# VH-VL binders against tRNA threonylcarbamoyladenosine biosynthesis protein TsaE (tsaE): the designs that were tried, part 1

No score or structure here was measured in a lab: all are predicted.

Target 1, 162 residues: tRNA threonylcarbamoyladenosine biosynthesis protein TsaE (tsaE), of Nostoc sp. (o52749)
Amino acid sequence: MTIDQMTIDQMTKIFLADKESTLNLGILLGETLTAGSVILLEGDLGAGKTTLVQGLGKGLSITEPIVSPTFTLINEYTEGRIPLYHLDLYRLEPQEVLSLNLEIYWEGIEIIPGIVAIEWSERMPYKPSTYINVLLTYGDEGSRQAEITPFNCTISDLIATK
Unless a header shows other numbers, all headers, positions and changes below count from the first letter of the chain; antibody chains are not in Kabat numbers.
F, E and O stand for the ipSAE by ESMFold2-Fast, ESMFold2 and OpenDDE, each averaged over both directions (binder to target, target to binder). V2 = 0.75 x the mean of E and O + 0.25 x the DockQ between their complexes.
Where letters were taken out, [cut] stands.
Atom coordinates printed by the task and the answers are left out, and those that the model quotes come from them; centres of patches stay.

## First folded at step 1 (VH-VL)

Design c01 (framework fv_clesrovimab)
Fold by ESMFold2-Fast, scan of step 1:
Structure c01 (fold): chain C 162 residues (1-162), chain A 125 residues (1-125), chain B 107 residues (1-107)
Amino acid sequence: as target 1 above (162 residues)
Amino acid sequence: EVQLVESGGGLVRPGRSLRLSCTVSGFTFGDYAMSWVRQAPGKGLEWISFIRSKAYGGTTEYAASVKGRFTISRDDSKNIAYLQMNSLKTEDTAVYYCTRDRGYYDSSGYGMDVWGQGTTVTVSS
Amino acid sequence: DIQMTQSPSSLSASVGDRVTITCRTSQGISSALAWYQQKPGKAPKLLIFDASSLESGVPSRFSGSGSGTVFTLTISSLQPEDFAAYYCQQFNSYPITFGQGTRLEIK
């Protein structure tokens, strides 16, 4: 699917037959989203959240390998079209997330705006004013499903216009 | 390159204790979860214990067959994982393997990608 | 506990044959499955991870497929060094469990 086929202000469900399909969804998002976009990644363990972010990096033309920041908490990739900030909240309690001042990544004041992708976003005690929620769940036979829900925005609002 | 070497096996009487060591080289030990897997003579593989990295709390998991009797631990400064085995039974007789558990914390895909050569534990009268 | 059942438990094959081993799980595990090869007197070696991803250094004649409760390991053209035991393993939940093993023997 292209962006113009997605439902505006509604949840969009996308069937993902394999890992390559998940990667390609990430590529589409990385090619089209504008700086300041926040993607909250939720879903089953191993359901492809990091594969989606690897796709985001490819769509941004980032050449270095993208890995989950489970060990480092935050990985920053600055070589692409716009920066990618990849966060993983797995090891943190909600109170500990408050100390990270995550808002610096989407406010565009202290750091250069980019795409922010947050894994384990279920652990956030607060959300940005606008974001895209991506829920990845397992299907059968190696398939996945992505449920994409924009909050206080539309997918088209996050795409650069000419 | 990357190596795990088990030691500490031997012949021991039922009811006694034994401590196994797994010495690690060639990678950053503290970044990985580690498991112990055993194999009784002529039988299949049985996972018995797991320990997370210190960054993720150093928490442990055990198979029901060893829970309360075995303790897994790690010393990241020495690059050694341990398995303390108490109240040994004849059914604990096996080759014990130490493994590195890749993909537990990241998207590299889960697998026990590095194994030691094993150390033999025989529990017999 | 998730039960892992391999079929067949043993099979005989000739060099050049296509060999298929199946692993069935008592609960859905998505793609949280690995395959291992073990030669007599040696430690197991990882062949396939995440159900279908080939481990670095493993020959391309090995492939994995499946998701949920049914998984397959295929060797497309059997070589002499492939005669070994093969094990599937799940990491969907603790305790980690292995299949009983499949012994691949020379005809």
Scores: ipSAE 0.000, ipTM 0.503, lowest interface PAE 11.3, mean pLDDT 82

Design c02 (framework fv_clesrovimab)
Fold by ESMFold2-Fast, scan of step 1:
Structure c02 (fold): chain C 162 residues (1-162), chain A 125 residues (1-125), chain B 107 residues (1-107)
Amino acid sequence: as target 1 above (162 residues)
Amino acid sequence: EVQLVESGGGLVRPGRSLRLSCTVSGFTFGDYTMSWVRQAPGKGLEWISFIRSKTYGGTTEYAASVKGRFTISRDDSKNIAYLQMNSLKTEDTAVYYCTRVEYSSSWYRGGMDVWGQGTTVTVSS
Amino acid sequence: DIQMTQSPSSLSASVGDRVTITCRTSQSISSWLAWYQQKPGKAPKLLIFDASSLESGVPSRFSGSGSGTVFTLTISSLQPEDFAAYYCQQYNSYPITFGQGTRLEIK
């Protein structure tokens, strides 16, 4: 996938050998990202997006199970270090996404800031001013590749953290 | 044995086009990211472009110096990687190396573990 | 773009010497760094990846160390075949960038 022309030219590519590797990437992001962070998750059906969000929950010390919001558009997890807002836009048209007023989840005005993870972010007709795009693609033998592209922010410090 | 063999270099006038080929043997070509690196006479190495395996999306990246002028591509059925070079400039004069990019067990290694012998491109009036 | 600066740009050494080449980066690259050797008229050869991992078939006298913004390549006891140019390369972010190279010459 072509990288957005407006994105700062800093992309990190990560080979994910198995499901555990995808979970661990999520854990790293959950441990290191600050409140107000937005993660836009793209990729094929079944490519590990839910596994990555489960990792985010673990990194935030959320003990309740993380599940895709199949019957609602949004699941909120408030018992961790900071809240996790997990959205799935699969069932929505772009016009319907506009009605959700998604900005309330990262503006910190109406709700407590946390990490916002949006699956099927391809459905969004607009993007936050600052976000991290994570594209998950299939590899061979059960592997995945993650392409992590920050927009108006830096991920170099995140990569430096083991 | 693993081998990369470049071809297609030569002398060309500024503004013209040239296509380089890289023929691969000894490994499963389709599983690897392929890259082009150049070296001007007496100078250091400069990364030009890469193309991911089809399994990982077949996407491409380019150095700013060549973006919009060069196009990397691959034919997995023939085990050939290509570099199409358009609007050539005198500063494109270099030896062009085809390289294989290795993936580690847990992380992408940007290290280039196999290199061809190189093909010389001279852009001169 | 991440700028890669090698020091020294050239050095003269004798067989049996310990040689150290340093690579400095304009921003942190964690351990996402490789080292290459290039002999005159030949393609580069990968020596070290992930800052400190020795590539298969490379002699153990070669070693790499460092993280963040400062990296070193060490040759513990120079052999005649080691006189060559050496390059560092980062793969933390695009575009991929190389150092300017260090020429290792016989004294």
Scores: ipSAE 0.000, ipTM 0.483, lowest interface PAE 18.1, mean pLDDT 82

Design c03 (framework fv_clesrovimab)
Fold by ESMFold2-Fast, scan of step 1:
Structure c03 (fold): chain C 162 residues (1-162), chain A 127 residues (1-127), chain B 107 residues (1-107)
Amino acid sequence: as target 1 above (162 residues)
Amino acid sequence: EVQLVESGGGLVRPGRSLRLSCTVSGFTFGDHAMSWVRQAPGKGLEWISFIRSKAYGETTEYAASVKGRFTISRDDSKNIAYLQMNSLKTEDTAVYYCTRGSYDFWSGYLSYGMDVWGQGTTVTVSS
Amino acid sequence: DIQMTQSPSSLSASVGDRVTITCRTSQGISNYLAWYQQKPGKAPKLLIFAASTLQSGVPSRFSGSGSGTVFTLTISSLQPEDFAAYYCQQYNSYPITFGQGTRLEIK
């Protein structure tokens, strides 16, 4: 085994016809994932990352509005099946991300474990040992493509149960 | 064996309310999105409303023509989908069909093709 | 809203004819298009979804093609039971929209 652990089983590409398709993908993930799951969201401004997190919230049965944490950095939603921790690293340099001690959100020691969704995850100087990367890219006429890459886990089993 | 049966239609005066029911059998109701589609006499098909399955948060969508007046809901324990119709107008006169959405396994989201339809129930809004 | 335009609005044909119905969309919908058949007094029946995938139990004389903004439904060797109205429907975005319908009549 390499030090990076070659445990990625599958990369899945999903065509997202519209904003509702992106929302629905988020709903599926929010319904399926267990506490301690980390979703790293990549994609340019406007690619639908916040829409996917709104879907995660709906899948968790969170009824309050999900908004991008533009100035709060972290929004916590605790009314659902499990908590949702929504982070947006857009305004931070990698060195500043270190001060956030992000590991407390997935290690389950100091904070109640839930689903962690991190926008602009490419700004992270370190990553969790297990995560799902979701890359959103532009398609034609409002469509998107989601490339879902699990690291140290598999998404195919989750899709098969739903 | 797979069946959708609509009920609750009838003649009603403008401004009144009706509740349509769609009782389903022969499949796992809770796994499917459900829609209501209507057809005015001699006219084409118009999608009215959609409710997702529990896995998709039971979220709802509405056509602009009925938004704020109609409410779609579901009771998975009874295998029934509902359409509550308030403030009825003469232009709501139509046959109302209950339809089933299908799950698209490979894309990981619901297909919005409607593969099973009920026989329809007629709603006539007239003074 | 995505506007769906079918052509022709009606046509007359004979048993054994090849019939083509076209559906045009006001914006791209990839392959998120379904075709339905409706006989008088009956509920619509799904024929094709994902633009070209034949629904289980639908005769092979029906076929669909197209992507983006232009789609076609073809009936090869028309049969007596095929005289009906046909509708295209997009499921790319909300609201879900249907074409105005095409009436296929016996000559």
Scores: ipSAE 0.000, ipTM 0.468, lowest interface PAE 18.3, mean pLDDT 81

Design c04 (framework fv_clesrovimab)
Fold by ESMFold2-Fast, scan of step 1:
Structure c04 (fold): chain C 162 residues (1-162), chain A 127 residues (1-127), chain B 107 residues (1-107)
Amino acid sequence: as target 1 above (162 residues)
Amino acid sequence: EVQLVESGGGLVRPGRSLRLSCTVSGFTFSDYAMSWVRQAPGKGLEWISFIRSKAYGGTAEYAASVKGRFTISRDDSKNIAYLQMNSLKTEDTAVYYCTRAPYGSGSYEDYYGMDVWGQGTTVTVSS
Amino acid sequence: DIQMTQSPSSLSASVGDRVTITCRTSQGISSYLAWYQQKPGKAPKLLIFAASTLQSGVPSRFSGSGSGTVFTLTISSLQPEDFAAYYCQQLNSYPRTFGQGTRLEIK
């Protein structure tokens, strides 16, 4: 059930012709999102989730290589404009996700707020009150489609021309 | 037509070196990771090495059995992947296959498996 | 290293049979698993990746299932060209490892 939802079912579809397009979407998000933003990334293996997060890193002026934390679960990058917290839940069951206390990354109480990017967010049994959902799906000839749905926030201006 | 052609195999004595080449055609080589898999006579498949495309750092991975002795490399201008084999042992006797590993948008690993294989080149290490 | 065990190591079957090959892993690998077919004297061919996704051009009688530590390759109605060796491979961690193979032979 929703208690106080500002935005629901508001979705933008973006055609991504190639890897460069996915990277550029990430760069735009990394340049424009504020500390405390949570991006939930959904989509099948190889759909472009890690490329999008590499774009986020470039948009934040992070120079370290950004690699999927498939085996480490969480990678933290603190050298940019604001921190980037990159998670990959692919290997975890929902009950295992609960033990990670993910809320510390967006509450702004225990750690410095930054952008939180969570791959395989379908594994989360709970969601933050405010987030941007990004679903990446396969298209023809190497293309992808991004379905971007904000919850209790707005992204209209930053993606209006993409 | 997508094609991988291995060359450079042959008979070699233990302790010597051999370099295998894999010439590719029919696709944009620089977009793909490449791997080498071998198969000893009458045995199963053994993965030995993997190299990422240059766009993803061109870094390599190796099986423990060949680490420190074998080096995988690539020349994107010539569409050739190489396997430099040093300090060869009789246990290295096998058919060596060159394989292509496709990337999805955003994947830097071979999660899509090895979708195209060459016919293999035979390496025999014997005295 | 992740150990991959296939069962059975060999089996005999007849055309039209439903055959099942199992792959077990020493550690959880989620869905990072591929299946390959190797006909005598030829290079292997990719059948399935991501545990259950059929490679383009592979007949629909082949299917894959499973996640974590137990995976299955099924051929719903065996054809003469399916008599071959089958290998599973984990794609979860380096080094990549293959199962020992399953030889599918005519009964």
Scores: ipSAE 0.000, ipTM 0.500, lowest interface PAE 13.0, mean pLDDT 83

Design c05 (framework fv_clesrovimab)
Fold by ESMFold2-Fast, scan of step 1:
Structure c05 (fold): chain C 162 residues (1-162), chain A 123 residues (1-123), chain B 107 residues (1-107)
Amino acid sequence: as target 1 above (162 residues)
Amino acid sequence: EVQLVESGGGLVRPGRSLRLSCTVSGFTFGDYAMSWVRQAPGKGLEWISFIRSKDYGGTTEYAASVKGRFTISRDDSKNIAYLQMNSLKTEDTAVYYCTRDLRYSGSYGMDVWGQGTTVTVSS
Amino acid sequence: DIQMTQSPSSLSASVGDRVTITCRTSQDISSALAWYQQKPGKAPKLLIFDASNLESGVPSRFSGSGSGTVFTLTISSLQPEDFAAYYCQQFNNYPITFGQGTRLEIK
């Protein structure tokens, strides 16, 4: 089995009945993920990506409000267990994404490693060598579904809580 | 030469199934996301399905009009994308195009299109 | 679903004319838009990607502009081969949606 086949076999689908469920998934991720983790967030507008990141902040014991960095591009939260770097690529042109040098946030060379959460990751022209893809989609009757796919890593804790 | 070639279309009765194939040549198939787009006679374009490359988990998306009835898949070893079409309706009558989707390759556009395969669903 | 409205739905023009087609979106899509040309009986051809980037091999008389909710495709000096249908497409949200199309016809 190749690494890619292992990643596919490790994919987890989680039913999210409401906004609180999405927040709680974020909390679980914030409590369990190690420094250097990269989460690529995809999904429908309004499907809960910001709610998931608010959960990440709470799981990291960050006390300041977590807001979408739509107008600021990058919000950095350094008060928690490990830093949270929240990026939103929604308003960026492809060339602007390249100029961000996103790799500095997961290389651990110049910036203290933390959890990197990237919204609108579809706009990235390249990927980290290791990451977790989280796809949030609308489900039936107002519910949501999270499809969690790790690449070159494992998230056994999420599988165990399914 | 970069080419997408669709096959498997035909005339079928409502409620039946068809499987469309899209054979890819001239580029590294496994690196790209693929989409299916259809066009009913005399009508505009409708995106119906999308499959990500293996690097992005090979996950899929569907338009509401086909969700639960159609399944997109890929065989990277054979350079083929598939669209399994179940419970066909007369409203599914269209030319079906296979496309290379650049969204996970840094751009918003579908740059390579097949010639299309015609599916006619009639009673 | 993001609604894509093209205007005009059809227009008649003469060779040498400057033609502008507008695409309006029901929600902000940033620059996540492409333009396609489709000739009768043929598959669509990509003209513009990322709202304003000209696809390789497409004549320079074609240009795209706009961001957010209003986008335009311009043909600076219409040629005989340009009589076709034109479609905009957004990639910002699922489902991915197309405009209804603009039919460009000879006067």
Scores: ipSAE 0.000, ipTM 0.497, lowest interface PAE 15.9, mean pLDDT 83

Design c06 (framework fv_clesrovimab)
Fold by ESMFold2-Fast, scan of step 1:
Structure c06 (fold): chain C 162 residues (1-162), chain A 124 residues (1-124), chain B 107 residues (1-107)
Amino acid sequence: as target 1 above (162 residues)
Amino acid sequence: EVQLVESGGGLVRPGRSLRLSCTVSGFTFGDYSMSWVRQAPGKGLEWISFIRSKAYGGTTEYAASVKGRFTISRDDSKNIAYLQMNSLKTEDTAVYYCARGKWELPSYYGMDVWGQGTTVTVSS
Amino acid sequence: DIQMTQSPSSLSASVGDRVTITCRTSQGISSYLAWYQQKPGKAPKLLIFDASTLESGVPSRFSGSGSGTVFTLTISSLQPEDFAAYYCQQFDSYPITFGQGTRLEIK
């Protein structure tokens, strides 16, 4: 199974043996997703979500280090194939998330469309109409599992195909 | 009011087993990860185990010191988390605390609510 | 495992003093660090999470700073109820680890 075989609301489970596997998943997504894609990152603490976003940056050919937006809330990376908007909602209450007007990052009106990656998306009181949920959990003996679930879209709708 | 209450501690001999319970009230138990943290007499805190919420697979993690001997579990219908302790050693002697993962998320950024603890003494 | 080292292991202070406790990690943990207070015979209480965010209900005299491998807990004007043990904890990687603790005693 490949990511291209996913359909609307079809969950795909991917076994990730190590940190490099998680990085490579991020690279694949960064190389293939189109501008306007929103990735909601949920799941276990540790290197998994950060590693995936570092992979996204690498797949977009971003050379500057991807750092946690925990204190800045939002980090923008514009040097790659398309922009990467990296958000971390951990320290915010749901009512505070409302004041961020997050929709500007995926509506393509005020801000140039790119890939939007939102960590701690469980904190969002509302979601985009179309998004990809990525749930990272630990598996056996330090391995990880990614559960990728598109909502109101398919992965193939977001990936340029020949 | 949010409250965690541990029970089941006591005096046991090495090689025996004991089951601790953590009964919770005041929040939606099933939405939170739960941890067990212990403290040996006069020593610091040691994280030993946690269990994720069902939404994140209900999977478990263990410190190397207890892996294979201890099992964490939960019963969301009863609002109880358990710690089954097998093959107890004298170095397992400690106060055992039940703690909630912060902010209703299955992964914790820290532990925001703690029980009062239950004492386990492993001695011959 | 990520090793957490606190300094000092103990200190004596007077009411009104400014007190600083340092936590050093064996590898970078970004801001994924919490501070706890523990009074004798009681469970730990969360003071600060995400290195610098004050937990609800915790007095403003407590503050946290740092990122990466060096973190600091500061009490700006020590009160009688602040004499306790303090622990740092990382939540960047499993297994979760704590510092060895700092005991704050009355001078």
Scores: ipSAE 0.000, ipTM 0.524, lowest interface PAE 12.8, mean pLDDT 82

Design c07 (framework fv_clesrovimab)
Fold by ESMFold2-Fast, scan of step 1:
Structure c07 (fold): chain C 162 residues (1-162), chain A 126 residues (1-126), chain B 107 residues (1-107)
Amino acid sequence: as target 1 above (162 residues)
Amino acid sequence: EVQLVESGGGLVRPGRSLRLSCTVSGFTFGDYAMSWVRQAPGKGLEWISFIRSNAYGGTTEYAASVKGRFTISRDDSKNIAYLQMNSLKTEDTAVYYCTREGYYDILTGHGGMDVWGQGTTVTVSS
Amino acid sequence: DIQMTQSPSSLSASVGDRVTITCRTSQSISSWLAWYQQKPGKAPKLLIFKASSLESGVPSRFSGSGSGTVFTLTISSLQPEDFAAYYCQQYNSYSITFGQGTRLEIK
């Protein structure tokens, strides 16, 4: 199954043989997702989340390196097809997350909408009404597995054209 | 091999100071957050303090029981974490463990205390 | 601070038994919970992090589950080396807190 065929609440497992496969999944998502899409990233140390986000940037035609944000802040990449907003919530309390007004990044009212990639989404006291959860886990011999679960949407709903 | 080695424990009188050191090897120290956890004789585990990597501002957190008396710090050039303990009380008597928080970056977080030293004993007695 | 309550405080079991230890929190911690094993005179050893992730090198008979305020550690087929104290620990909020421990004893 392709990502276009996922239904709401249907988990899709994708085998990722190597780092290039993880990068290519990110590229596909970056090329196809529409502005306002939210990706919640989960996974273990070294499971390829950095590679996936680098793929997102490449799929968006972002040429600057994708790097770690400042401690509690967001990295914004605005030179691509649509913006990439990369958030890290690890050290924030729920009340602090509320003060960030994260919804501005997917509502498209005050901020130009783009793809929002959120690490440590468990820290959020609220979630977007629609989002894609991506769980990356280790497999054998350097392989990875991605578990992609859309919530209140299909992948097709988030792809405007093509 | 990854290891943490605590030193600096001993017998001290109430009201005095002691500095614990934790020397680390086998990994890139500067990439990891570090914690101190203590265990009083026959009791459970109590988290004392935490210091983030310098990439995340080197910020510190403290348990209420030690706030204002203990200071955690790190020297990444020497691969050493420190716990400066001031105004020691008899209830500070414990084995003190240095721990590493599983690797953190914006895309990969572990957060569990994946490596522990063997501990150093601090006895506060008159 | 988030209060952590483990149950039971003590448990007697035989080799081959399935053992479950529960940890309850005074407020939601999402999945930010780790489980540790401690043998007498030794430092604790990480078993499980992020509620259900098995630490490298830990036998597959150990598993964790739960989210929010209720968490469990399960040992599916108890081995002689598993008799030890077990602690849960939340890292949702600093101050970090531990449960008071569960002592697993030979029956």
Scores: ipSAE 0.000, ipTM 0.487, lowest interface PAE 16.1, mean pLDDT 81

Design c08 (framework fv_clesrovimab)
Fold by ESMFold2-Fast, scan of step 1:
Structure c08 (fold): chain C 162 residues (1-162), chain A 129 residues (1-129), chain B 107 residues (1-107)
Amino acid sequence: as target 1 above (162 residues)
Amino acid sequence: EVQLVESGGGLVRPGRSLRLSCTVSGFTFGDYGMSWVRQAPGKGLEWISFIRSKAYGGTTEYAASVKGRFTISRDDSKNIAYLQMNSLKTEDTAVYYCTRDHYYYDSSGYTPYYGMDVWGQGTTVTVSS
Amino acid sequence: DIQMTQSPSSLSASVGDRVTITCRTSQGIRSALAWYQQKPGKAPKLLIFDASSLESGVPSRFSGSGSGTVFTLTISSLQPEDFAAYYCQQFNSYPHTFGQGTRLEIK
């Protein structure tokens, strides 16, 4: 971690009262983020990671259903404003993640840049040089909290709209 | 790869016992709830039992048809779920499937998921005199 | 227990047809419903969870809709591999009851 990545001034906390709030956060991110953005999603089972990605899809104007890529590993949605690449690393060991060459999804060389959303990013043995970490944690009475931390990038537009 | 493999089925006389095992591979077993579902010959699916992960207390649920006779359990160190079947009746004759619950959530919250996403191939239990 | 009633119990259709199967519940279950496909001699396969969410790896011709007490599974353009039994299941309360099944047969 660098000192920039570890400062609390870079972290934004958002209270999510219910499932709809988590979906709406995803919508805001999908409307706001530019091609080449990588979102690393952390949180326990049931914390709303897939719900957030469903919101991303809506924010990108994707009309096809966004589903968990638990068994396909990678789902690609190309009908929206920019592509959405949805990954779920839950079933993989670090060496298996290395074999996926995940960097092709954010380098913009071989694959058209879009938003990359990676669930269970804790499984990654390496991280992109720039990304947004979203940690979903349980709160009181079914609520959630999202802790949004940019690494070597900015979310000033998100802060301005919230 | 993700797999559930049932074993322990067979032919048994009424009033006796059998223990079914479900060996799990390809995922972190301790994170998931596990269920048993059965299907009598030519009939539909019947949910019979569920066990929560240890993080949610390892508590169990049963259908009325098996409550008091069947016991679901798990051994997270071995990646095995069990179904202990006591006082077997001819009506218990069925193929028994072990299933992984995709995601579940306590009644105090909301959940984005309801479903059983991985199933074993089943093991046949025949209760006959 | 929550009673799950599927209609029809069986239907005949041709490849390319749009087919719909309905599941009705004896009490409200919100969106706590899944749909499964079962081929003869095989284990069931999850198609739809949370009433309308398509499971990974399931063809997009499958869709689910509904909430509360009435739910529908739709196959928009039937393929040869879709001839099977279909089951709904509720997760609103224990026991997690299944519908009686719908057999989809070649016309």
Scores: ipSAE 0.000, ipTM 0.463, lowest interface PAE 15.0, mean pLDDT 82

